Miniprotein binders against q9bqp7. Designs and how they scored, part 27

Target 1, 240 residues: q9bqp7
Amino acid sequence: VPQNWFPIFNPERSDKPNASDPSVPLKIPLQRNVIPSVTRVLQQTMTKQQVFLLERWKQRMILELGEDGFKEYTSNVFLQGKRFHEALESILSPQETLKERDENLLKSGYIESVQHILKDVSGVRALESAVQHETLNYIGLLDCVAEYQGKLCVIDWKTSEKPKPFIQSTFDNPLQVVAYMGAMNHDTNYSFQVQCGLIVVAYKDGSPAHPHFMDAELCSQYWTKWLLRLEEYTEKKKNQ
Below, E stands for the ipSAE of ESMFold2; O stands for the ipSAE of OpenDDE; V2 stands for 0.75 times the mean of E and O plus 0.25 times the DockQ between their complexes.

## First folded at step 22 (miniprotein)

Design vc5 (at its last look DockQ between E and O 0.81; V2 from the best seeds 0.00; counts 0 for: pae O 1.9 > 1.5)
Fold by OpenDDE base, look of step 22:
Structure vc5 (fold): chain B 240 residues (1-240), chain A 96 residues (1-96)
Amino acid sequence: as target 1 above (240 residues)
Amino acid sequence: SKTEVEVYIWFEGDSPEELFKAIERLVKKAEELAKKLGATVKVVWWIEGDEVFIFIEVKGVPEEELKKLAKRLAEMAKKLAEELGLKVEIEVYVKS
């Protein structure tokens, strides 16, 4: 049990979005402070096993591709990921705020992959927006807050070359999502609350993306795990 | 001594090429420094989004030498970030 328990949901916020749906998604800039990001907390609290698995994967990839091939692969993954997020931001942004859509950004297997998910996405509340948990002292940049199948979710978009049909295959992504949820639910910059999370795994080949929906119960379970990671991080910082 | 030093480095940038340069130079430096000290070094890195995470674990030498090594790595990381136009965050932990 976390020593520093804090609720993921804010009882003072109504679940009903106030009728003034902002016509424009929120885009709060990330302020870089001494406050750790969600990503930092997760990275620093990785288990020895997780680190080992990542290193083993890397070594295998280097053996298969060579050093230069692995660099190229990683560069491509990086660029494809960036372009995918840019394309999604463009798609999910209101038409009036759309910079000239580079049509080339929309022609990707990843975009094709998520089309069936995008059909169920509506009511976009935030895009690439910073969240801060004032009490627990962490920050993050969330990809999207929108309704998925009529449920308001923090949506996190991921790219993969390999199928990830199970949420367990997404590693710490569920922790990231609930960390963003918890922060947003207690961030004064947001007037609404989220109770659900969604991890969307998009595939390079255009095969249908896997949506990993996280209901309030599952979010609460992962929130406990997040709090434990945050405590571990905090303890580690005291020994710095 | 069972003392271990952990160095965490995050680079952020828009250019994968520059991120890779930073990784390669830092990894090389870590290995060189460790070899000179007779230390054991483990370097793990990955890219996530526009960020590169580098974890460096150093052990097998006295704590003071480990701390000096960590400091040198941190200084190099800062210099690399400046040279390559990257954002950098560095954290150093001593585990006894």
Scores: ipSAE 0.335, ipTM 0.730, lowest interface PAE 1.9, mean pLDDT 88
Fold by ESMFold2, look of step 22:
Structure vc5 (fold): chain B 240 residues (1-240), chain A 96 residues (1-96)
Amino acid sequence: as target 1 above (240 residues)
Amino acid sequence: SKTEVEVYIWFEGDSPEELFKAIERLVKKAEELAKKLGATVKVVWWIEGDEVFIFIEVKGVPEEELKKLAKRLAEMAKKLAEELGLKVEIEVYVKS
């Protein structure tokens, strides 16, 4: 269906890292170039229904919390998301001894929520690392590459409040994960490839996080949808 | 008119207070300008990662007026970013 189909996996790469590979996770710096990021592509190709659902959710929150309450909620979501990702990077990084951990950064409902998932995570290969697909011309910044229950995954960490999960963003989260996978698999900064994805939704109250595992078949299905979004973006940019 | 103009704005910073000020002022201005022109406006924003994303759709008046409105919003977004110490990116599309 995409006009410029391209495979998500690289046949020139092994699906497993070498046994002698260093255990220090990669952290490739992101370069802001003329080529679009995954996030920019997805945000500019949302359907009218996706936009409507987000606005409806926002209006319900404003009705429930009031305008000042929604402002406070929004500010806290920004800070909590930032702190959650910082905490996870610290927890998963072997270089954590250089600085004392912030007690509030590491002690939160979100961190408690993911503890059962972290028990199954090992072999961390990359944290907060840039990826680039030179052929399809897009970049991204992935959260984590690690083994989950023995399978090497691109892992995306997501926060949500338990009583009111923000599920509309999960519409595009699988596309984001597979776009990162495709980019990593074709990025010369990486010597290995990944065939699986994982989206982990953590909860503010500490309730057990929900893992959403994506095997190679499911990743391939979402990869086709990602390619369509990338084509839509490219055509949109040419016509404006 | 069948013409629609879409304005996409991203602000990046580490202060939710300054990010929210940028959102509030931009949304208010978009609604004021649309009202003066008799245009229909929809403004949707949310936080994603370390940034705020703002989508503005305007329609219901001739394309020339919609482009003028979008240009004024882009100029205001750049001014707000400079005054509030934020990074900004802007994209504008015309859809017929």
Scores: ipSAE 0.682, ipTM 0.882, lowest interface PAE 1.1, mean pLDDT 84
ESMFold2 (binder alone), look of step 22: mean pLDDT 86; pTM 0.851

Design vc6 (at its last look DockQ between E and O 0.43; V2 from the best seeds 0.00; counts 0 for: pae E 1.51 > 1.5)
Fold by ESMFold2, look of step 22:
Structure vc6 (fold): chain B 240 residues (1-240), chain A 100 residues (1-100)
Amino acid sequence: as target 1 above (240 residues)
Amino acid sequence: SKTEVEVYIWFEGDSPEELFKAIERLVKKAEELAKKLGATVKVIWFIEVWNGETEVFIFIEVKGVPEEELKKLAKRLAEEAKKLAEELGLKVEIEVYTKS
């Protein structure tokens, strides 16, 4: 349990949802500074078990594919992940004009995989937008804030391959989502707040993506775990 | 007394080939420096796509020699990482911690 608990929601923000949808989603630029990002906190507080599991997976992949095969596999995962996020930002932007390059980006299994999820997504309020928790002093860059099945969510998009695991997977995805949510809710660049999260896992072969919805109670449970990780990072930083 | 030094390095760029070159050269350098000093070194790296950019995360733990030698080794690794980033056209971030 964290020694200094802090609420994920901001009690000073309106309890009335803002039903108005701005014509252009927010895109606050990320300005890195001395305070840590969410990803840096999580990467530097991984448990020995998390590290062991990731190293074992990497060793097995190298044995199966060879060193050059592993480099090729990893390079393809890099490029496909980057293209997926670019395509999603393009699709979700109301001002995006279709071009031949955008059409080619839309021709992927990952984009096909998320189509049934996108039908339930509306009211996009932020895309690739920076957040800062001004009290707890951390920053992040969230993928998307939009309604999913009528619930305003911080949405995180992930790719996965079959039968080969997505090399960029982290065990901490729910912690990322709640950390972004808490930061957004305490960031003066935003006039609204969110109470829900969504993790969407898309598949290379176009199979229907898996949504993982996080209601407010589940978000609060993960928020406690995030606060512990942030506390651990803060103690580590004192020894720099 | 402090007995371990941890070095965290992040490379960011659009070229998988250049990112892998950075990993290979930095791992080799860490192992070479540790061998010369008789230090124990562990190097772990992972790759992640973050906000449309590809990032390599490298963790280097060194121990088994006096703290001042570990700090010198960490400084040389940070210098090598900055050199690699400039040579390969990558962005780099570095954090160094002493752990007791």
Scores: ipSAE 0.626, ipTM 0.859, lowest interface PAE 1.5, mean pLDDT 83
Fold by OpenDDE base, look of step 22:
Structure vc6 (fold): chain B 240 residues (1-240), chain A 100 residues (1-100)
Amino acid sequence: as target 1 above (240 residues)
Amino acid sequence: SKTEVEVYIWFEGDSPEELFKAIERLVKKAEELAKKLGATVKVIWFIEVWNGETEVFIFIEVKGVPEEELKKLAKRLAEEAKKLAEELGLKVEIEVYTKS
């Protein structure tokens, strides 16, 4: 049990969109400060097993591709991921803010992969927006807040070359999502609350993306795990 | 000795090419140093984009030699990371942890 328990949901916020929901998605800039990011907390609190699995994967990839091939592969994955997020931001942004859609950004297997998910996405409230948990003292940059199948979610978009049909295959992504949820729900810059999370795994080959929906119960379970990681991080920092 | 030393390195910069160069050089340095000491090394790295800036996270775990040698290795890695950052025009953060 976390020593510093804090709720993921804010009882003072209603789940109902206030009629004054801005027609434009929020894009709060991330302020770089001494406050750790969600990503940093997760990075510094990886388990030995996680480290082992990642190292084993790396070694296997190097064996298959060679060192230069692995470097190229990683560079391509990164670039494709970046382009995918840029394309999604463009797609999900209101038409009035549509920078000239580089049509080339929209012609990707990853974009094709998520088309069936995008059909169920509506009511975009935030895109690439910073969140801060004032009490727990962490920050993050979330990809998207929108309604998925009528449920307001923090949506995290991921690219993969390999199928990830199970949420367990998404590594620490569920922790990242709930960390963003908890922060947003207690960030004064946001007037609304989220109760659900969604991890979307897009595929390079255009095969249908896997949506990993996280209901309020599952979010609460991962929130407890997040709090434990945050405590571990905090303790680690005291011993630095 | 069951002692492990963890080195965390973050590079920030606008050029993915320079960031990858930093990763490559640092990984190579870690492996070389570990080999010289007879230490076991694990290197994991990730690349992310924050506010349009690219960040590289590198985790280096070293073990299998006395703590003092591990600390020296970690120090050398930290120094190398700083030099790389300066050479490549990158921001760098470095954290070192010793686990017994």
Scores: ipSAE 0.577, ipTM 0.842, lowest interface PAE 0.9, mean pLDDT 89
ESMFold2 (binder alone), look of step 22: mean pLDDT 85; pTM 0.834

## First folded at step 23 (miniprotein)

Design vd1 (at its last look DockQ between E and O 0.50; V2 from the best seeds 0.55)
Fold by ESMFold2, look of step 23:
Structure vd1 (fold): chain B 240 residues (1-240), chain A 100 residues (1-100)
Amino acid sequence: as target 1 above (240 residues)
Amino acid sequence: SKTEVEVYIWFEGDSPEELFKAIERLVKKAEELAKKLGATVKVVWWIEVYNGETEVFIYIEVKGVPEEELKKLAKRLAEEAKKLAEELGLKVEIEVYTKS
């Protein structure tokens, strides 16, 4: 149990936003601060065993693909991931905005893969938007806040070419989602809160994406694990 | 007394090619400095996309020399990382921890 517990949900905040909310999704700019981001906390609290497993995975891939093949594979995975996120932001933005769509950006297996998920997504409230937990003092940049099948969710989009393309992200995905959720629920830039999470894994070949829904109870369970990681980071900084 | 230094380096940029150059040059520099100082070094790195930005993180663990030499090596690695970022047009962030 964390030494300093803090709840993920804000009892003084409603699920429903103010009626005066604009029709355009929120996009709060990320402010680089002294306070850590979610990803920085997670990266600096990896165990030595997890670091070893990442290196073992790299060595297996290098054995299979060769050094140059591994670099090419890695470069392609990350370039396609960047394009995927750009395309999703474009698709989820209202067409009445001044943002111009890039047709080549929209042609990918990953975009095909998520089409059945996107039909269940509505009421987009935030896209690529910064969050700050004003009490616990951490920041993040979430992908999306929208309704999925009638439930308002923090949605995280992931790409996959191979069974485990990013061992770290596979282990920490739920922690990342709940950290963003907790931050948003305690951020004065937002008038509403979110109690559910969604992780969507899209595939390069266009196969139907897999959604992983997280209800409020599951989010609370992962929130405890996030607080422990934040506590580990804080102790590490004290001894710097 | 302190027996280990951890150096975390993050490069951010649009080009995986430039990011790979930064990784390769920093790894080479870390190995050269460790050999010169008689230190043991371990370098692990990973590349990821964060909401449209391509970023690498590099973890460098240094041990096997006195604390003053650990700090000296960490400072020189930080200086090299900043030099690489300027040369390659990348943004850089650096964190250094000493531990027993």
Scores: ipSAE 0.669, ipTM 0.880, lowest interface PAE 1.1, mean pLDDT 82
Fold by OpenDDE base, look of step 23:
Structure vd1 (fold): chain B 240 residues (1-240), chain A 100 residues (1-100)
Amino acid sequence: as target 1 above (240 residues)
Amino acid sequence: SKTEVEVYIWFEGDSPEELFKAIERLVKKAEELAKKLGATVKVVWWIEVYNGETEVFIYIEVKGVPEEELKKLAKRLAEEAKKLAEELGLKVEIEVYTKS
């Protein structure tokens, strides 16, 4: 049980989206400060098992591709991921704010992969927007807040070359999503609350993306795990 | 000794090419130092983009030698990371932890 329990949901915020469809998604810039990011907390609190699995994966890839081949592979994966997020931001942004869409950004297997998910996405409230939890002292940059199948979600977009059909295969991504939810729900820059999360795993080959929907109950379960990771991080920092 | 030392390194910069050079040189340095001391080393790294800036995260775990030697190794890795950041025009953050 976390020693410093804090709710993921804010009882003072109405779940009812204020009826005005925000004409423009929020894009709050991330401020660089001494406050750790969600990603930093997760990185510094990885389990030995997680590290082992990542190292084993790396070693297998190096054996298969060679060192230079693995470097090139990693570079390509990174570049493709970046372009995918840029393309999604462009797609989900209002048409009036769309700078000249580089049509080349839209021509990817990852974009093809998520088309069936995008059909169910509407009511975009935020894109690439910073969140801060003042009480728990962490920050993050979330990909998207939108309605998925009529439910307001924090959406996190991921790229993968391998199928991830189960949420358990997404490692710490569920923790990242709920961390963003909890921060947003208590960030004064946001007037609304989210109760659901969505992890979308897009595939390079254009095969249908896997949506991992997280209802309020599942979010609450992962929130407890997030709080434990945050406490571990805080304790680790005291011993530095 | 069951002592382990963990080194966390973050590089930030606008050039993916320079970031990859930093990774390559640091990984090589870690392996060389570990080999010299007879230590076991694990290196995990990945690249992320935040707010248009590219960040590299590197985790280095060292074990299998006395704590004092592990701490010296970690210090040398930190110094190397700082040197690389200066040479390549990167921002760098470094954290070192000892687990007993």
Scores: ipSAE 0.466, ipTM 0.791, lowest interface PAE 1.2, mean pLDDT 88
ESMFold2 (binder alone), look of step 23: mean pLDDT 85; pTM 0.836

Design vd2 (at its last look DockQ between E and O 0.49; V2 from the best seeds 0.00; counts 0 for: pae O 1.8 > 1.5)
Fold by OpenDDE base, look of step 23:
Formats: structure tokens, sequence, C-alpha cells
Structure vd2 (fold): chain B 240 residues (1-240), chain A 100 residues (1-100)
């Protein structure tokens, strides 16, 4: 049980979307400060098992591709991921901001992969927007807040070359999503609350993306795990 | 001794090429230092994009030698990372932890 319990949901915020469809998604810039990011907390609190699995994967890839091949592979994966997020931001942004759509950004297997998910996405409220949890002292940059199948979600877009049909295969991504939810729900820059999360795993070959929907109950379960990781991080920092 | 030292390094920059050079040189340095001391080293790294900047995260685990030697190795790795960042025009953050 976390020693420093804090709720993921804010009882003072109404779940009712204020009737005004925000004409423009929020894009709050991330401020660089001494406050750790969600990703940093997760990186520094990886289990030995997680580290082992990542190292094993790396060694296997180096064996298969060679050292130079692995560097090139990693560079390409990174570039493709960046372009994918840029393309999604462009797609989900209001049409008036879309004047200079690089049509080349839209021609990817990853974009093809998520088309069926995008059909169910509406009411975009935030894109590439910073969140801060003032009480728990962490920050993050979330990909998207939108309605998925009529439910307001924090959406996190991921790229993969391998199928990830189960949420358990998404590593710490569920923790990242709930961390963003908890921060947003208590960040004064946001007037609304989210109760659901969505992890979308897009595939390079254009095969249908896997949506991993997280309801309020599942989010609460992962929130407890997030709090434990945050405590571990905080304790680790005291011993630094 | 079951003592392990963990080194966390973050490089930030706008040039993928410079970031990859930093990774390569740091990994090589870690392996060389570990070999010299008879230590076991594991290096895991990945790249992320945040707000248009590229971040490289590097995790280095060192074990198999006395704690004092592990701490010296970690210090040398941190110094190397700082030097690389300065040479390549990168931002760098470094954290070192000892687990007993």
Amino acid sequence: as target 1 above (240 residues)
Amino acid sequence: SKTEVEVYIWFEGDSPEELFKAIERLVKKAEELAKKLGATVKVVWWIEVYNGEIEVFIYIEVKGVPEEELKKLAKRLAEEAKKLAEELGLKVEIEVYTKS
C-alpha cells in the first residue's frame, strides 16, 4: 500500500464536458524544471526483470543485425515514431491549423494501422500538452486527450514492429497513462476530468492497431502501482 | 559482494548523429572500464522524442567488484558523459545509485 496515497480522480471536477466543444485543443508547453517527468520516474524504478528483458532484447537484435545495423534500426524506429506522432498531431488538430500538411507524413504504415481507431476518436481536448501534479511533484507530456467511442480518455500512441495484443505486453505504458490522468485531473490548467485511458499500438506494416482500453477500475489499479513507483523514486533520491 | 552501482544518463539534443556518437563512445568506455576492473557491466539505452527535442536514456549497471571500485567506475563514467556532452554540444543529466 502506498504511504502517500493520493486519488487519481478529483471529486471537485465534474465529469460533464462543459458543453462548449473546445474549438482548439489545449497545448500547454512543458516547462523544464527540477520536477521529474513521468518517464524519468519509470526509467529509474525499473525492476531487475524489466532491465533483463530489455538487455536480452538488445543483445538478440545486435546478434541479428550487427552493431551498425542495430544503430541504424534504432535510428529508423526513432524517426518513424517521431513522424508518426507529428502526423497524428496534424490529423487530430483543427483543419485551420493544417495548412501545411506534409502529405508525406501521412503516408506511413503506422498511420494506416490506426485508421480504424481514428474513426472512433472525437472531441479532441488536448494534444502534446504538459500536465503537472503539484502535490505529488511530477510532470509529463501527454499525447492526446479525446473521446474514444464516446468516453473521454488520455490516449497514448505507441509504435511497434511486433504484435502487442495484450495490455501486459505494453510494459510500463499503463503506468504512464494513469500518471498523466492523475496529473491532469489535479492540474489547474485543465477544467475537466478524465476517467479512462487508451493505449494504441500502431504497426509498421499497416496491420490494424491494437487498442488497449483502460476503464476507471483498471486505471485505479494501475494508479496504485504508479504511486508505489513514485515512492520508490522518491526514496531512491533521498539515498543519492 | 551483492553490491551494484546504477548509472543513469540522459543526453538531450537536436542532432540524432551526435546523440548516437555519445551512446557509442559511452558504451565503449563502460565496457573498457569494466573489463579493466574485472567487473560485469550491462548497458541499456533507448531514444525518445519530447517537445521536438531528442532524449537518449542510458542505464548502466555495474557489479562483481568491491563497492569502492564500483563507485570509482561510476564516477569515471559520469565524467566521461560530461566530457562527451561538452564535446558534442549536448545537455546531460547524470544520476548514480548504489544498491547493497
Scores: ipSAE 0.320, ipTM 0.716, lowest interface PAE 1.8, mean pLDDT 87
Fold by ESMFold2, look of step 23:
Structure vd2 (fold): chain B 240 residues (1-240), chain A 100 residues (1-100)
Amino acid sequence: as target 1 above (240 residues)
Amino acid sequence: SKTEVEVYIWFEGDSPEELFKAIERLVKKAEELAKKLGATVKVVWWIEVYNGEIEVFIYIEVKGVPEEELKKLAKRLAEEAKKLAEELGLKVEIEVYTKS
């Protein structure tokens, strides 16, 4: 139980964007300052078990591929992940619809994988946009805020490669989503709030992506866990 | 009450090759400095894609010598990380903590 509990939702804020909201998705720039980011908090509060699993994965991959093979494989996975996120921002941006898109950016099994999900996504309100929790003093950069099947969500996009394990963190993704949600709900740059989250896992071979929906109750459960991680980080910082 | 010092380093860039060079050189430097002082060192690193960028996260834990020597070692690692970032065209972020 966190010693400094704070609610994830803002009772003074509507979950329905008003009609005067911009038609272009918000893209608030991330200002790097002394305030820690969500990813920095999570990285600096990893458990011994999380570290063990990460090291075990690296050792298995090195055994299978050799040192140079592991570096090359890992580099390709990360570059493809980067291109996937760039392609999604381009696809979901109305301004990119008015411009010529890079066709090579859009060619990907991952993009094919999410096509079914994208048909259920509408009302995009934010893309690659900074959030700040003014009271709890943390920042983040969320992937997307949009409606999924009629529910406004913070959406996080992930990639998965078969048969090799992908290297993106699967330990703390729900914590990232709720941390972004809590920050957005208390950020003066946003006029609305979000009560749901969505994690979408896309596959390199183009197989249909799997969505993981997080309703308000599940988000509240993970929010408590996020607050504990933030509390642990804050105590650690006293020794800096 | 044995003191440990933790060093967190993040490199960010567009070149996985340069990012791996940064990891290799920093790990080598950490092991060299720790051996010279008789300190115990543990290094864990990971590469992630975050917000469409490629980022390296490096964790270095040092212990087994007096706190003042651990702080000096951590400061030298921070300076080495900054030099590597400049040489390799990378962005760098560094945080250092004392752990009891």
Scores: ipSAE 0.633, ipTM 0.865, lowest interface PAE 1.4, mean pLDDT 83
ESMFold2 (binder alone), look of step 23: mean pLDDT 86; pTM 0.846

Design vd3 (at its last look DockQ between E and O 0.46; V2 from the best seeds 0.53)
Fold by OpenDDE base, look of step 23:
Structure vd3 (fold): chain B 240 residues (1-240), chain A 100 residues (1-100)
Amino acid sequence: as target 1 above (240 residues)
Amino acid sequence: SKTEVEVYIWFEGDSPEELFKAIERLVKKAEELAKKLGATVKVIWFIEVYKGEVEVFIYIEVKGVPEEELKKLAKRLAEEAKKLAEELGLKVEIEVYTKS
């Protein structure tokens, strides 16, 4: 049980989106400060098992591709991921801001992969927007807040070359999503609350993306795990 | 000794090419230092994009030698990371933890 328990949901915020559909998604800039990011907390609190699995994966890839081949592979994965997020931001942005859509960004297997998910996405509230949890003292940059199948979600877009049909295969992504939810729900820059999360795993070959929907109950379960990781981080920092 | 040292390094810049050079040089340095000491080293790294800047996270775990030697190795790695950041025009953050 976390020593410093804090709710993921804010009882003072109404779940009803205020009727003013903001015509423009929020894009709050990330301020660099001494406050750790969600990503930093997760990186510094990886388990020995997680580290072992990642190292084993790396060694296998180097054995298969060679050192230079693995470097090139990683570079390509990074570039493809970057372009995918840029393309999604462009797609999900209001049409008036889209005058300079690079059509080349839209021609990817990853974009093809998520088309069936995008059909169920509407009511975009935020894109590439910073969140801060003042009490728990962490920050993050979330990809998207939108309605998925009529439910307001924090959406996190991921690229993968391998199928990830189960949420358990998404590593710490569920923790990242709930961390963003909890921060947003208590960030004064946001007037609304999110109760659901969505992890979308897009595939390079254009095969249908896997949506991993997280309801309020599942979010609460992962929130407890997030709080434990945050406590571990805080304790680690005291021993530095 | 069950003592291990964890070195966390974050590089930030706008050039992926320079970041990859930093990773390559730092990994090589870590392996060389570990080999000289007869230590075991694990290196994991990730690249992420934040608002047009590229961040590289590098985790280095070293074990199998006395704590004092591990601390010296970690210090040398941190110094190397700072040097690389300066040479390549990168931002750098470094954290070192000793676990016994």
Scores: ipSAE 0.485, ipTM 0.799, lowest interface PAE 1.3, mean pLDDT 88
Fold by ESMFold2, look of step 23:
Structure vd3 (fold): chain B 240 residues (1-240), chain A 100 residues (1-100)
Amino acid sequence: as target 1 above (240 residues)
Amino acid sequence: SKTEVEVYIWFEGDSPEELFKAIERLVKKAEELAKKLGATVKVIWFIEVYKGEVEVFIYIEVKGVPEEELKKLAKRLAEEAKKLAEELGLKVEIEVYTKS
C-alpha cells in the first residue's frame, strides 16, 4: 500500500459525456516537462527481472543478426510502429479525414489487425493528448479516449512482433493506462472523466488484434501499483 | 565503495541512425572515462517508441572510486551527452542520482 494514497476517480466530475463536449477530439499539447512523465517514472523503476529479460532479448538478437543487422531490424520496427500510430490518428481524426491520406501510411498489417476493433470504437474525445496530474505531479501523452462497445475508455494501441525489445510495450502497459486515466480525471483541461481502459495489441501479419478491457475495479487495482512506482521514483529523486 | 552514481540519459529524435550514433559515442566515452579514473561502469540502453517519436534510454552506473571522482565523471558524461545532442540534432534529457 502506498504511503500517500490518492483516488483514481474524481468525485467532483461527471462520468457521463456532456452535451457540451467538443465535436472534435481534444489534442492538448505536451508542454516542456518540469515534472516527470509516466514513461520516465516507469523506466526508472523497472525491476531487476524486467531489465534482465530486456537485456537478454537484446543480446540474443545481436548474436543472431549481428550488430548491423540488429540496428536495421530496430530501425524497421521503429518505422512500422511510428507509421501505425500516425495512421491510427489519421483514421480517428475527423479533421485529417478532410485531407488526402497517405496510402503508404495506411498499408500495414497492423492497421488490418485493428479493423474489427475500430468498428466498435466511437465517440472519440481525445487523440494524442497530454494529461497532467496536478496533485501527484506527473504528465503523460495518451493515444486515444473513445467509447469501446459503449464504454468510455483510455485506449492504448500496441504492436506485437515477438519477441519485443521495447520496455514500454512489454511489461507495464496497464500501469501506463491507469496513470493516464488518473491524470486525465484530475486535469483541468478535461471536463469529463474516464473509468475504463482498453489495451489493443495489433499484429504485423494482420491477424485480429487482441482487446484487453479494464473495468473500473481492475483499473483501481493497477492504480495502486502505479502509485507504488511513482512513490519509488519520488524517493529516488531525493538522491539527486 | 558504498557510493554509486547513476546517470540517466534520454535522446529523442526521428533518425534511428543518429540515435545509434549517440549510443555508440556515449558508451565509448563512459568506458573511456571510467577506465582512466579506475572506476567500474555498467551501461544499459534501450530504444523505445513514444507517440511517433523514437527515444533512446541510457542508464549508466559508476562506482569503485571516491564519490568526488564519481560526480566529476557524471558531470563530464552529462556535458558529452549535451554536446552529442547538439551535434546530431537530438533532444536530450539528463538526470543524475547518488545511491548510498
Scores: ipSAE 0.628, ipTM 0.861, lowest interface PAE 1.5, mean pLDDT 83
ESMFold2 (binder alone), look of step 23: mean pLDDT 84; pTM 0.826

